Miniprotein binders against tRNA-specific 2-thiouridylase MnmA (mnmA). Designs and how they scored, part 27

Target 1, 344 residues: tRNA-specific 2-thiouridylase MnmA (mnmA), of Desulfotalea psychrophila (q6aiz6)
Amino acid sequence: MIKNITGIAMSGGVDSTATAILQKQKGPVLGFFMKLNQPDYETQRDRVSQIAQKLDIKLEIIDLTEEFQEYVLKYFSASYFKGLTPNPCIICNKEIKFGLFQQAILRQGVERIATGHYAQIHKTAAGYQLHKGVDPHKDQSYFLSRLSQEQLAHSIFPLGGMHKGAIYDLVEAHGFHDFRGTESQDVCFLEQDNVVDFLEQTAEFSASSGNIVMNDGKILGKHKGLHRYTVGQRRGLGISYPVPLYVINLDVKNNNVIVGENEQLFHKTMAISDIHWISQPEREDLLHASVHIRSTHKGAQASVILKENNRASVIFDEPQRAITPGQFATIYKDTQVLGSGVIL
Key: E = the ipSAE of ESMFold2; O = the ipSAE of OpenDDE; V2 = 0.75 times the mean of E and O plus 0.25 times the DockQ between their complexes.

## First folded at step 17 (miniprotein)

Design w1 (from h3 with Y26L E34Q K51R L58M; at its last look DockQ between E and O 0.92; V2 from the best seeds 0.86)
Fold by OpenDDE base, look of step 17:
Structure w1 (fold): chain B 344 residues (1-344), chain A 99 residues (1-99)
Amino acid sequence: as target 1 above (344 residues)
Amino acid sequence: SEELEKKIEELMRLLYEILRELRKELGDPRAVKQVAELIFELIRLIEKLKRTGDPEYMKELLEILKKILEILKELGLEELAKEIAEAIKEFRELLEKLK
């Protein structure tokens, strides 16, 4: 074991560059870049190589193209065709970035991997806790809500205690002046692609046209396949109605897009399954927690009724808009991520 | 009906009050879990009732309330049990008017 070497996940972005700078100041580092079938892979590789060279960091490329396709892209496509809205970033973090990629790095004798994620890891007697980053606009703890204790044990988040402004100042002080205004908000390589175009190019594409209907069964028009619609969507419906209509549900069985008014998007309840706990809850029956129903959700206070088989029933204190099957619900106690489940 | 809507609103307030009490450490976690799950089912049922106006959902609502009542008694939540009993009476009377 090469004691005291930190692996750096380098992507060519400002956050990974800042991470590399900060960790290099603390000790010896090795750089790693993932090949994941990025449409602009060559450009990204060259950028990362230039950054690594400027920082005098040895860079290794790890090809996970096939694994990314198997674990992330298939999940992504299959979810949409089942009328679910996936979160590929959560899956990618669990299976690829902190999964196979981390494992490949650790096999080289590196003790831990540092990434540019805005989250915090607290080591306690009971294990590793995951907490929100201190910058509420950059917090990425939601996307890390499926990490295991082992994955957390081998991870470092140097940016979790910093604000975005301080990151720019840091990289600029080290001669990187071109990052301002270039940040992709999105951690997922898929977010740059048109989701619809991507889905229709898949071998599994077999979606058919069906009806757009109201709750009473009134047909308002035709849809071009369920994969083109998500709960809460208003655009691209191609219907005329006196009031704004939204997708309120996808009826896969009947191949219908169900539409309704904005009020019909609000619900006080949801069910979740396949719960992964980062930290076990203190109670086994009923939790009072903040629940985030998507990455951009600010969290809502809820009663979480713990069930068998990693399931829960959730009652929100206030109605929540556009609860979407297939999305992840992340359960928080203050800044601490307790765990996450899939919304049913 | 306006009367039904008012009764539902009152019931919803009561259910959330029960949830607040259940969040307190009570004696039997199993009983707490059971009544909380019944409340979850009831809230979902209320949402369906509001959307459809189907009297059959009123019947189901009454059955769930009866189960909640019994568990609240077991938990020693006597005042909340009395309020649920009153709600059962009110919804039963309303159901009879809708026949």
Scores: ipSAE 0.855, ipTM 0.951, lowest interface PAE 0.5, mean pLDDT 92
Fold by ESMFold2, look of step 17:
Structure w1 (fold): chain B 344 residues (1-344), chain A 99 residues (1-99)
Amino acid sequence: as target 1 above (344 residues)
Amino acid sequence: SEELEKKIEELMRLLYEILRELRKELGDPRAVKQVAELIFELIRLIEKLKRTGDPEYMKELLEILKKILEILKELGLEELAKEIAEAIKEFRELLEKLK
């Protein structure tokens, strides 16, 4: 009897391990691990190999280091040079994990690929929908907002209907006792989550000093490069002022870090570009939806005015703090991800 | 001034009322999109006016309000159009006082 094989994206963490356990109970599986620019690659590789061996899963390593550099790291670095704050995990999901990695797995004769993401895929007559995971503390749907219909069609998210505690119980019942309390959610290519050190080590990176200024142009101090700052940042400014100051804007044209009081971080409007729709909105003019301006944002109701060339104008019902150019705005209808665009 | 701030707050309330009406099925998606875009531009202009105090932004505000008025009439939103017409009158008077 010939059965379709399910590919398992294995990364050495508790979620991918639980995914492997669950899918192996359902049928034949093959394990796949990505080699990227992980600073701990050899440790991670050894861990994944040991997990695969314990589960009796054949493991293949797919080296995507060059592609990760081209699609993710160059985007990340170029964004900071332009005074933008990027989201490399969204791009990695679109281009690498569900792009080139998924394609390589499908070429092995695998029909679908399971990953340990906390999100749900719903198949409907109109196509595939992406929905939030049921555990609100672990939901990863924000990071999957660029996936195509084809990418969703080949994906399985077994953890989307589960809570994290049940995941730990599952892996412990199968002999994996050391995951609890060790989960990290760092950006995968950063050691100790140090963006500045990573950027300054790249061969193409350079930065010049400039001024830290108020909106009126008053100079308060110096900075060692715009890449060291993000909108909303309070600490690390190295300036003296009677009240707390925050980065409100990165002025690339004049090479200035613009600072101001907390009130100046609140805005009712933003523009977004490069919108990708997982599910096409029902209206062509505007919609009222929940918009998340970053992964940790609680979401805010907004009027989203649809424009030509995959652009939109967004008017929030209430002012939002620290709207950050370069991040992604993800548009939700209840639990459903409709799509996302880049904040301008 | 205190009078200007009060009129801006009243205008902002009106703009959000218009946005709520645009969520309904009005049968003209191009006109709905056009007035919503003008409201977006107007809110951003109001933020500039409040930040800078520059009276040139009030001339731009009046131009946008006139365009909104025309589209509200096309959409059949006559009560909201009357409120926008009153706002135009009030801001024109304020601008004249500053000249």
Scores: ipSAE 0.833, ipTM 0.943, lowest interface PAE 0.6, mean pLDDT 89
ESMFold2 (binder alone), look of step 17: mean pLDDT 81; pTM 0.813

Design w2 (from h3 with E34Q K51R L77I; at its last look DockQ between E and O 0.96; V2 from the best seeds 0.88)
Fold by OpenDDE base, look of step 19:
Structure w2 (fold): chain B 344 residues (1-344), chain A 99 residues (1-99)
Amino acid sequence: as target 1 above (344 residues)
Amino acid sequence: SEELEKKIEELMRLLYEILRELRKEYGDPRAVKQVAELIFELIRLIEKLKRTGDPEYLKELLEILKKILEILKELGIEELAKEIAEAIKEFRELLEKLK
């Protein structure tokens, strides 16, 4: 084991660049870039290489293209075809970035990997705790909610205690002036975030046309496959109605898109399954926690009823809009991520 | 019915009060879990009732309330148990009027 070397996950973005700068100031580093199914892989690779060269960091490329296909892309497509809305980033972090990629880095004798994630790791006597980043607008702890204790033990988040503004200032002080105004894509493997085109190009694509219906069974139109629709969606329905209609549910059994008014999107309850705990709850019966139902959700206070087989029933204090099957519900105690489950 | 809506709103407030009470330390976590799950089911039922207006859901509502009542008694949550008992009475009376 090469003592005191930190692996840097470099992606060519501002956050990974800042991470590289900060960690290099602390000690020896090695840079690592993942080859995945990026549409612009060559451009990204070249960018990362230039950054690494400018920072005098040795860069290694780890090819995980096949693994990414197997663990992330199949999950992504299969979920939509089941009428679920996936979160590929959560899966990617668990299986690829902090999974196979981290393992590959650790096998080279590196002790820990540093990433540009806005989250915090607190080491306690009871284990590693995951906490929100201090920047509420950049907090990425939701996407890390499936990490194991071992994965956390080998991770460093240098940016977790910083605000995004300070990150730009830092990289600019080191001669990187071109990062402002650049935003990352929501889904890294999609060109222009076109989910539909990606799905329809998959070998598993077999979606059929069906009806767009109201709750009373009134047919308003036809859809071109359930994979094109998500709960809360308003655009692309192709229907005319006196009031705004939203996708309120996907009826996979009958191949129907159910639409309704905005009020019909609000619910006080949901069920979750496949709960992964980063930190075990203090109680085995009922938790009061903040629950985030998607990455952009601010969190809502809820009673979480713990059930067998890593399941829970959730009762929100206030109705929540567009609870979406297949998304992850992340359970927080203050800034601490307790765990996450899949919304049913 | 305006009367039904009012009663449902009152019941919802009561259910949330029970949930708040259940957050306190009680001796039987299993019983706490059971009553909380019943409340979960009941809230979902109420949402269906509001959406459909089907009075048949009132029968199911009463059955769930009876189960909640028994567990609250077991837990020693006497005041809230009394309120649930009163709610049962009120909804029973309402159901009879709707026949």
Scores: ipSAE 0.863, ipTM 0.953, lowest interface PAE 0.5, mean pLDDT 93
Fold by ESMFold2, look of step 17:
Structure w2 (fold): chain B 344 residues (1-344), chain A 99 residues (1-99)
Amino acid sequence: as target 1 above (344 residues)
Amino acid sequence: SEELEKKIEELMRLLYEILRELRKEYGDPRAVKQVAELIFELIRLIEKLKRTGDPEYLKELLEILKKILEILKELGIEELAKEIAEAIKEFRELLEKLK
């Protein structure tokens, strides 16, 4: 009789620890820790090992350092040369955490993998649905919007129906103290600043200095590479002007950072491409939905006009600030994630 | 000008009313997509017009409105088609005043 072993993605933080506790109560488990280019890998590995030992969970390390390095160099270099602002966490979830990592775990005979994500998977007759986590301050569904039906089918998110406070209480009740007031190690270490620094340290990456200009061409200063700037940014411009100025566009053709006043960041429209649907929309022409243009965005009601080749035109009910090419727009119907696309 | 800005604001309200109407089932997804995409183009054009004040964008706006009118009639959305026709007349008059 073949037993169903649940894999646990362990990372040393409170969320993955709570996940391990909850799943071990339900049946046999095997722990997995992913080695990448984490800046504090040895400390994180030691912490995960201690947690696994305390819970009597066998821990396996899956080394994806080379694959991660190749991915970072390829994806982010290409994005920055096009004047795009990439999203490391969405792509890492799709390609690494639920891609190569999940595949390696499944090859060991594990059928399902539990992670500490604050999101919900609902199985229906039509397939798997991805829904927001119930804690609105911790919801991570935005970052999971590229997952396939197969990836969702092999995933368990035990924390999706819980609030963060209950997670701390659970872990403390099981003898794990000191998570409260500590920065979570379960957050993605791939912030864009860290990725940019990594790219600049390679001999293969290069960027040219250029001008910081207004729309009329007036030169206000110099920049040290387009890749250092993001639409909506105010700090770090090193310029003097009577009113606050923000990055409104990255002009690759002329190698210019274009700045302007805050009002110039607001737009009612955007175009998206390369749409991936977790759940197909009910209509083939248009839908009215909540669209999130970044992880910290509250979401905005919009008309989404469906076009050929997995493209869409989006009309927001209200203007949205700092719509950023290269980031992802995630389309929600109520709590359900329908899909996401790349902002053009 | 103040008159132009007022007419643009009235047109924007009308465009969103059309978008709300398109939430209904019309059985012609092609026509629904076409009108919605023209509205998308028109909103972007209005943004350019407001930034620049260039009357060339008014001519472009009128051509898009004519296409929207045609498709609204095809869909049988007569009340909103009449309102678009009135908007076309108003923008034509405004364009003549600015010449």
Scores: ipSAE 0.850, ipTM 0.951, lowest interface PAE 0.5, mean pLDDT 88
ESMFold2 (binder alone), look of step 17: mean pLDDT 82; pTM 0.820
OpenDDE base, look of step 17: ipSAE 0.861; ipTM 0.953
ESMFold2, look of step 19: ipSAE 0.842; ipTM 0.948
ESMFold2 (binder alone), look of step 19: mean pLDDT 82; pTM 0.821

Design w3 (from h3 with E21L; at its last look DockQ between E and O 0.94; V2 from the best seeds 0.85)
Fold by ESMFold2, look of step 17:
Structure w3 (fold): chain B 344 residues (1-344), chain A 99 residues (1-99)
Amino acid sequence: as target 1 above (344 residues)
Amino acid sequence: SEELEKKIEELMRLLYEILRLLRKEYGDPRAVKEVAELIFELIRLIEKLKKTGDPEYLKELLEILKKILEILKELGLEELAKEIAEAIKEFRELLEKLK
């Protein structure tokens, strides 16, 4: 363990590059690149290696391909069989990136690891708090809502107080002029539609076709597997109907995609389970908080009724569209992430 | 049916008023949690009633309202308890008309 050395999670994009630049200015660093089942691994590896070499940073590759399959893709597959729409990126952050990857980096003798996430860690007398990044268009705190106090204690998010434009300016000032206008390699491949196709190519995954039906059972068409559909979806149904129809439910028992009109997607209530609290709420009974039902959700004010066994009942001030079982609901107080749970 | 929808709308406004007050007050946390959970269940019943029109949900609604009334009295929220009692009376009359 060397005094003041910082590990850098490097992924080949502008955010991880800016992180490396900022942290190297503060002291000695070691770079680390995580090998998973990335479809573009070789290209990403070569790019990360070139960046590390230009910055004079020693780079190590940590291979977690098998662990990614076991913890993340198995979770995704199991969720599909239960008719749920999972969020693999949240699980990857908890179990892989800030779990096994962080642990492997700490064994190299460093105490803290910097990543290019747009989120803020605030140390208080009571513990560590997770807060939104200051750039509202790039904030990634939603995906970090399962992190433990120990995981936060070992983490640094240097970009949390910055806007994306300043990040491009920073890397350009340091000789990296080829990031602006190109697709970022820091974007998690699990946030793209390719995870479904990737899962289908595994020998253990199977899916069957079935019917697209109305609430009353009227058959409107066929689907290519329940896992390709999520609540609120309109595109890709391949049906003709006088008014727009949306997926309102996935019926695993009958292997049916149930569709209906947009109005059927709005609900004032939801239940959540398996809540993880980064910061314990002030009250043990009821709180008023902003709740995000997916990463792209703007957040909505709600009454959160705290129940035993890490469960909660949520009553939104205004109806919310497409509340989706299996996704995560993240609970915020102003900019602070209090925790998250699984939507039932 | 139009009368039922109007009464449901009035009840919904009352339920949110109760939630707002519970968020501001630190009474017995167990009782606060219980009434808030009953409101959660009631809102879900109202959605089912509006979707199906099944009068059995109206009977369940009345039972939940009675439980809410008792807890509001326990919390000392007498004015809100009076409003819930009035709602119970109104929904009982509606249920009788449907028989």
Scores: ipSAE 0.794, ipTM 0.931, lowest interface PAE 0.8, mean pLDDT 88
Fold by OpenDDE base, look of step 17:
Structure w3 (fold): chain B 344 residues (1-344), chain A 99 residues (1-99)
Amino acid sequence: as target 1 above (344 residues)
Amino acid sequence: SEELEKKIEELMRLLYEILRLLRKEYGDPRAVKEVAELIFELIRLIEKLKKTGDPEYLKELLEILKKILEILKELGLEELAKEIAEAIKEFRELLEKLK
């Protein structure tokens, strides 16, 4: 084990560059770049190489293309075809970035990997806690809600205590002036704008046209396959109605898109399954927690009823809009991520 | 009906009050969990009732309320049990009017 070397996950973005700078100031580092079927891989590789050279960091490329396809892309496509809305970023972080990629780095004798994620790890007597980043606009703790204690033990988040403005100032002080305005918001290597095109190019694509219907069974039109629609969607329905209509449910059995008014999107309850706990809850029966139902959700106060087999029933204090099957619900106590489950 | 809607709103307030108390009072975790799960089922049932207007959901609602009542008595939550008992009476009377 090469003592005191930190691995740096380098992606060519401002956050990973700042991470590299900060860690290099603390001790010896090795750079690592992940190949995952990026459409612009060559351009991204060249950018990372230039940054590594400028920082005098040795760079290694780890190819996880096949593993990414197996663990992330298959999950992504299969979910949509089942009428579920996936979160590939959460899966990618668990299985690839902090999974196989971290393991490959650790096998080289590196003790820990540093990434540009806006989250905090607190080491306690009871284990590692995951907390929100201090910048509420950049917090990425939701996407890390499936990490194990072992993964957290081998991770460093240097940016978790910083605001984005300070990150730009840092990289500019080190001669990187071209990052402002170029931020890729996506933690995921999948561009959201091409979801439909990607799905239709898959070998498993067999989506058929069906009906767009109201709750009373009234047919309003035809859809072009369930994979093109998600709960809460208003655009691309191709229907005319006196009031705004939204996708309220996907009926896979009957191949129907169910639409309704905005009020029909609000629910006080949901069920979750496949709960992973980062931190075990203090109670075994009923939790009072903030629950985030998607990455952009601000969190809502809820009663979480713990069930057997890593399941829970959730009762929100206030109705929540567009609870979407397949998305992850992340359970928080203040800034602490307790865990996450899949919305049923 | 307007009467049903009003009764449902009152019931919902009561259910959330029970949840608030269950969160504070560390009684038997099993009993707490059981009541909370019944409340979860009841809220989902109410959502279906509002959507469909089907009186059969009102019958199911009464059965769940009876179970909640018994557990609240076991927990020694006498005041809440009394309120649930009153709700059962009111919904039963309403169901008889809808026949």
Scores: ipSAE 0.846, ipTM 0.947, lowest interface PAE 0.5, mean pLDDT 92
ESMFold2 (binder alone), look of step 17: mean pLDDT 80; pTM 0.798

Design w4 (from h3 with E78D; at its last look DockQ between E and O 0.93; V2 from the best seeds 0.85)
Fold by OpenDDE base, look of step 17:
Structure w4 (fold): chain B 344 residues (1-344), chain A 99 residues (1-99)
Amino acid sequence: as target 1 above (344 residues)
Amino acid sequence: SEELEKKIEELMRLLYEILRELRKEYGDPRAVKEVAELIFELIRLIEKLKKTGDPEYLKELLEILKKILEILKELGLDELAKEIAEAIKEFRELLEKLK
């Protein structure tokens, strides 16, 4: 084990560059770049190489293209075809970035990997806690809600205590002036804008046209495959109605897109399954927590009824809009991520 | 009916009050979990009832309320149990009017 070396996950973005700078100031570092199915891989590789050279960091490329396809892309496509809306970023972080990629780095004798994620790890007597980043606009703790204690033990988030403005100032002080305005918002290597095109190019694509229907069974039109629609969607329905209509449900069995008014998107309850706990809850019966139903959700106060087999029933204090099957619900106590489950 | 809607709103307020009390450290965790799950089921049932207007859901609602009542008594939540008992009476009367 090479004592005191930190691995740096370098992606060519401002956050990973800042992370590299900060960790290099603390001790010896090794740079690592992950090759996946990036459409611009060569351009990204060259950028990372230039940054590594400028920082005098030795860079190694780890190819996980096949593993990414197996663990992330198959999950992504299969979910949509089942009428579920996936979160590939959460899966990628669990299985690839903090999974196989971290393991490959650790096998080289590196003790920990540093990433540019806006989250905090607190080491306690009871284990590692995951907390929100201090910048509420950049917090990425939701996407890390499936990490194990072991993964957290081998992770460093240098940016978790910083605001985005300070990150730009830091990299500019080190001669990187071209990052402003170029932020890739996506933690995921999948461009969201091409979801439909990606799905239709998959070998498993067999989606068929069906009906767009109201709750009473009234047919309003035809859809072009369920994979093109998600709960809460208003655009691309191709229907005319006196009031705005939204996708309220996907009926896979009957191949129907169910539409309704905005009020029909609000629910007080949901069920979750496959709960992973980062931190075990204090109670075994009923929790009062903030629950986030998607990455952009601000969190809502809820009663979480713990069930057997890593399941829970959730009762929100206030109705929540567009609860989407397949998305992850992340359970918080203040800034602490307790865990996450899949919305049923 | 307007009467049904009003009764449902009152019931919903009561259910959330019960949940607030259950979040306090009370008695047997198993009993707390059981009554909370019944409340979850009841809220979902109410959503279906509002959507469909089917009186059969009102019958199911009454059965769940009876179970909630029993557990609340076991937990020593006597005032809340009394309120649930009153709700049961009111919904029974309403169901008889809808026959």
Scores: ipSAE 0.859, ipTM 0.953, lowest interface PAE 0.5, mean pLDDT 92
Fold by ESMFold2, look of step 17:
Structure w4 (fold): chain B 344 residues (1-344), chain A 99 residues (1-99)
Amino acid sequence: as target 1 above (344 residues)
Amino acid sequence: SEELEKKIEELMRLLYEILRELRKEYGDPRAVKEVAELIFELIRLIEKLKKTGDPEYLKELLEILKKILEILKELGLDELAKEIAEAIKEFRELLEKLK
């Protein structure tokens, strides 16, 4: 009965609602909402339920609260112990949204799951390709760069070929008139929440204060825990200095936040590890590609030197600002995501 | 000093020229990977040399350049190998001035 039915990841925002509308026009659907540690879970559940009811979509709630909390604690604690700045949305997509959530949905007997992501999946003879969404202001392909072939095979991204304005027009034509300004609810809630607040609410996490210092060891103030700071950060340092200072390094050994002037944030090289390839590169030695070092990065042309054990050495054509260990470098060829690795 | 900065700028331009040539297929991926990785290490070493001025980094730079030279010859990139050989000579002379 459930065969040929598309699962819909519903989150209560405009993108997931548009996804549900589009997929229901193509055939029977089942709606799924995941319960995590959302700060306003009850409100969001009620909104999703109302949307599903209005669209005549049967909705199931999948509770992943325990799994999400355990995984997030492990990932963040391990990252901060090593002085790394983690990327919650990439990991949440890989392990939760397209991992545990997708697996639970597939066990219901549906064959594919649609989500409201702005990215494109292209099936070729060589496998599935991930491509940028056509709306450059909404493209989410960076956050999907860890997905496996199996995860892509079970996924549908109906919004990838559309622009945001058309999405609002679509939902308004179907009686949903209050979505403008609600985009934050269609993405992993960790982008909405202060990651610091979530981590500190976990009883097993602990961190200590320490010093904010210059490279020469001069003490300028105190920090509230290394996990509160990111390379490139200027605001929230709580220090006084004649010129703007930025976090340039997190020194775990000495429990210091090292600060410096903006010019100290620029580098031509980086190393990456734990590379995952969605699409294997044509060459096994060297490629020239656009590399994004974070989600808001414009991308920069670089030589990517392929090494053993899923590592690479990256040489940018131009210096890049605030290369941040623990974040992900995503490698693009034109619109195609080739893969991603962890910045060292 | 200014002389060192000028030589480093010239070397950096040459290193990027070599990287552009390595994007062509030569049929020996191991040699391409090896010389590209040496260029990566050299760029990082240049950063340390510019920050400190320590002659030990200049000695290390020369050793890496010698390795790059040999691989460029193996790849048949003779004109670029000649330019690297000239860079080796120039940095060796600069190292002697620091004695």
Scores: ipSAE 0.803, ipTM 0.936, lowest interface PAE 0.7, mean pLDDT 88
ESMFold2 (binder alone), look of step 17: mean pLDDT 79; pTM 0.782

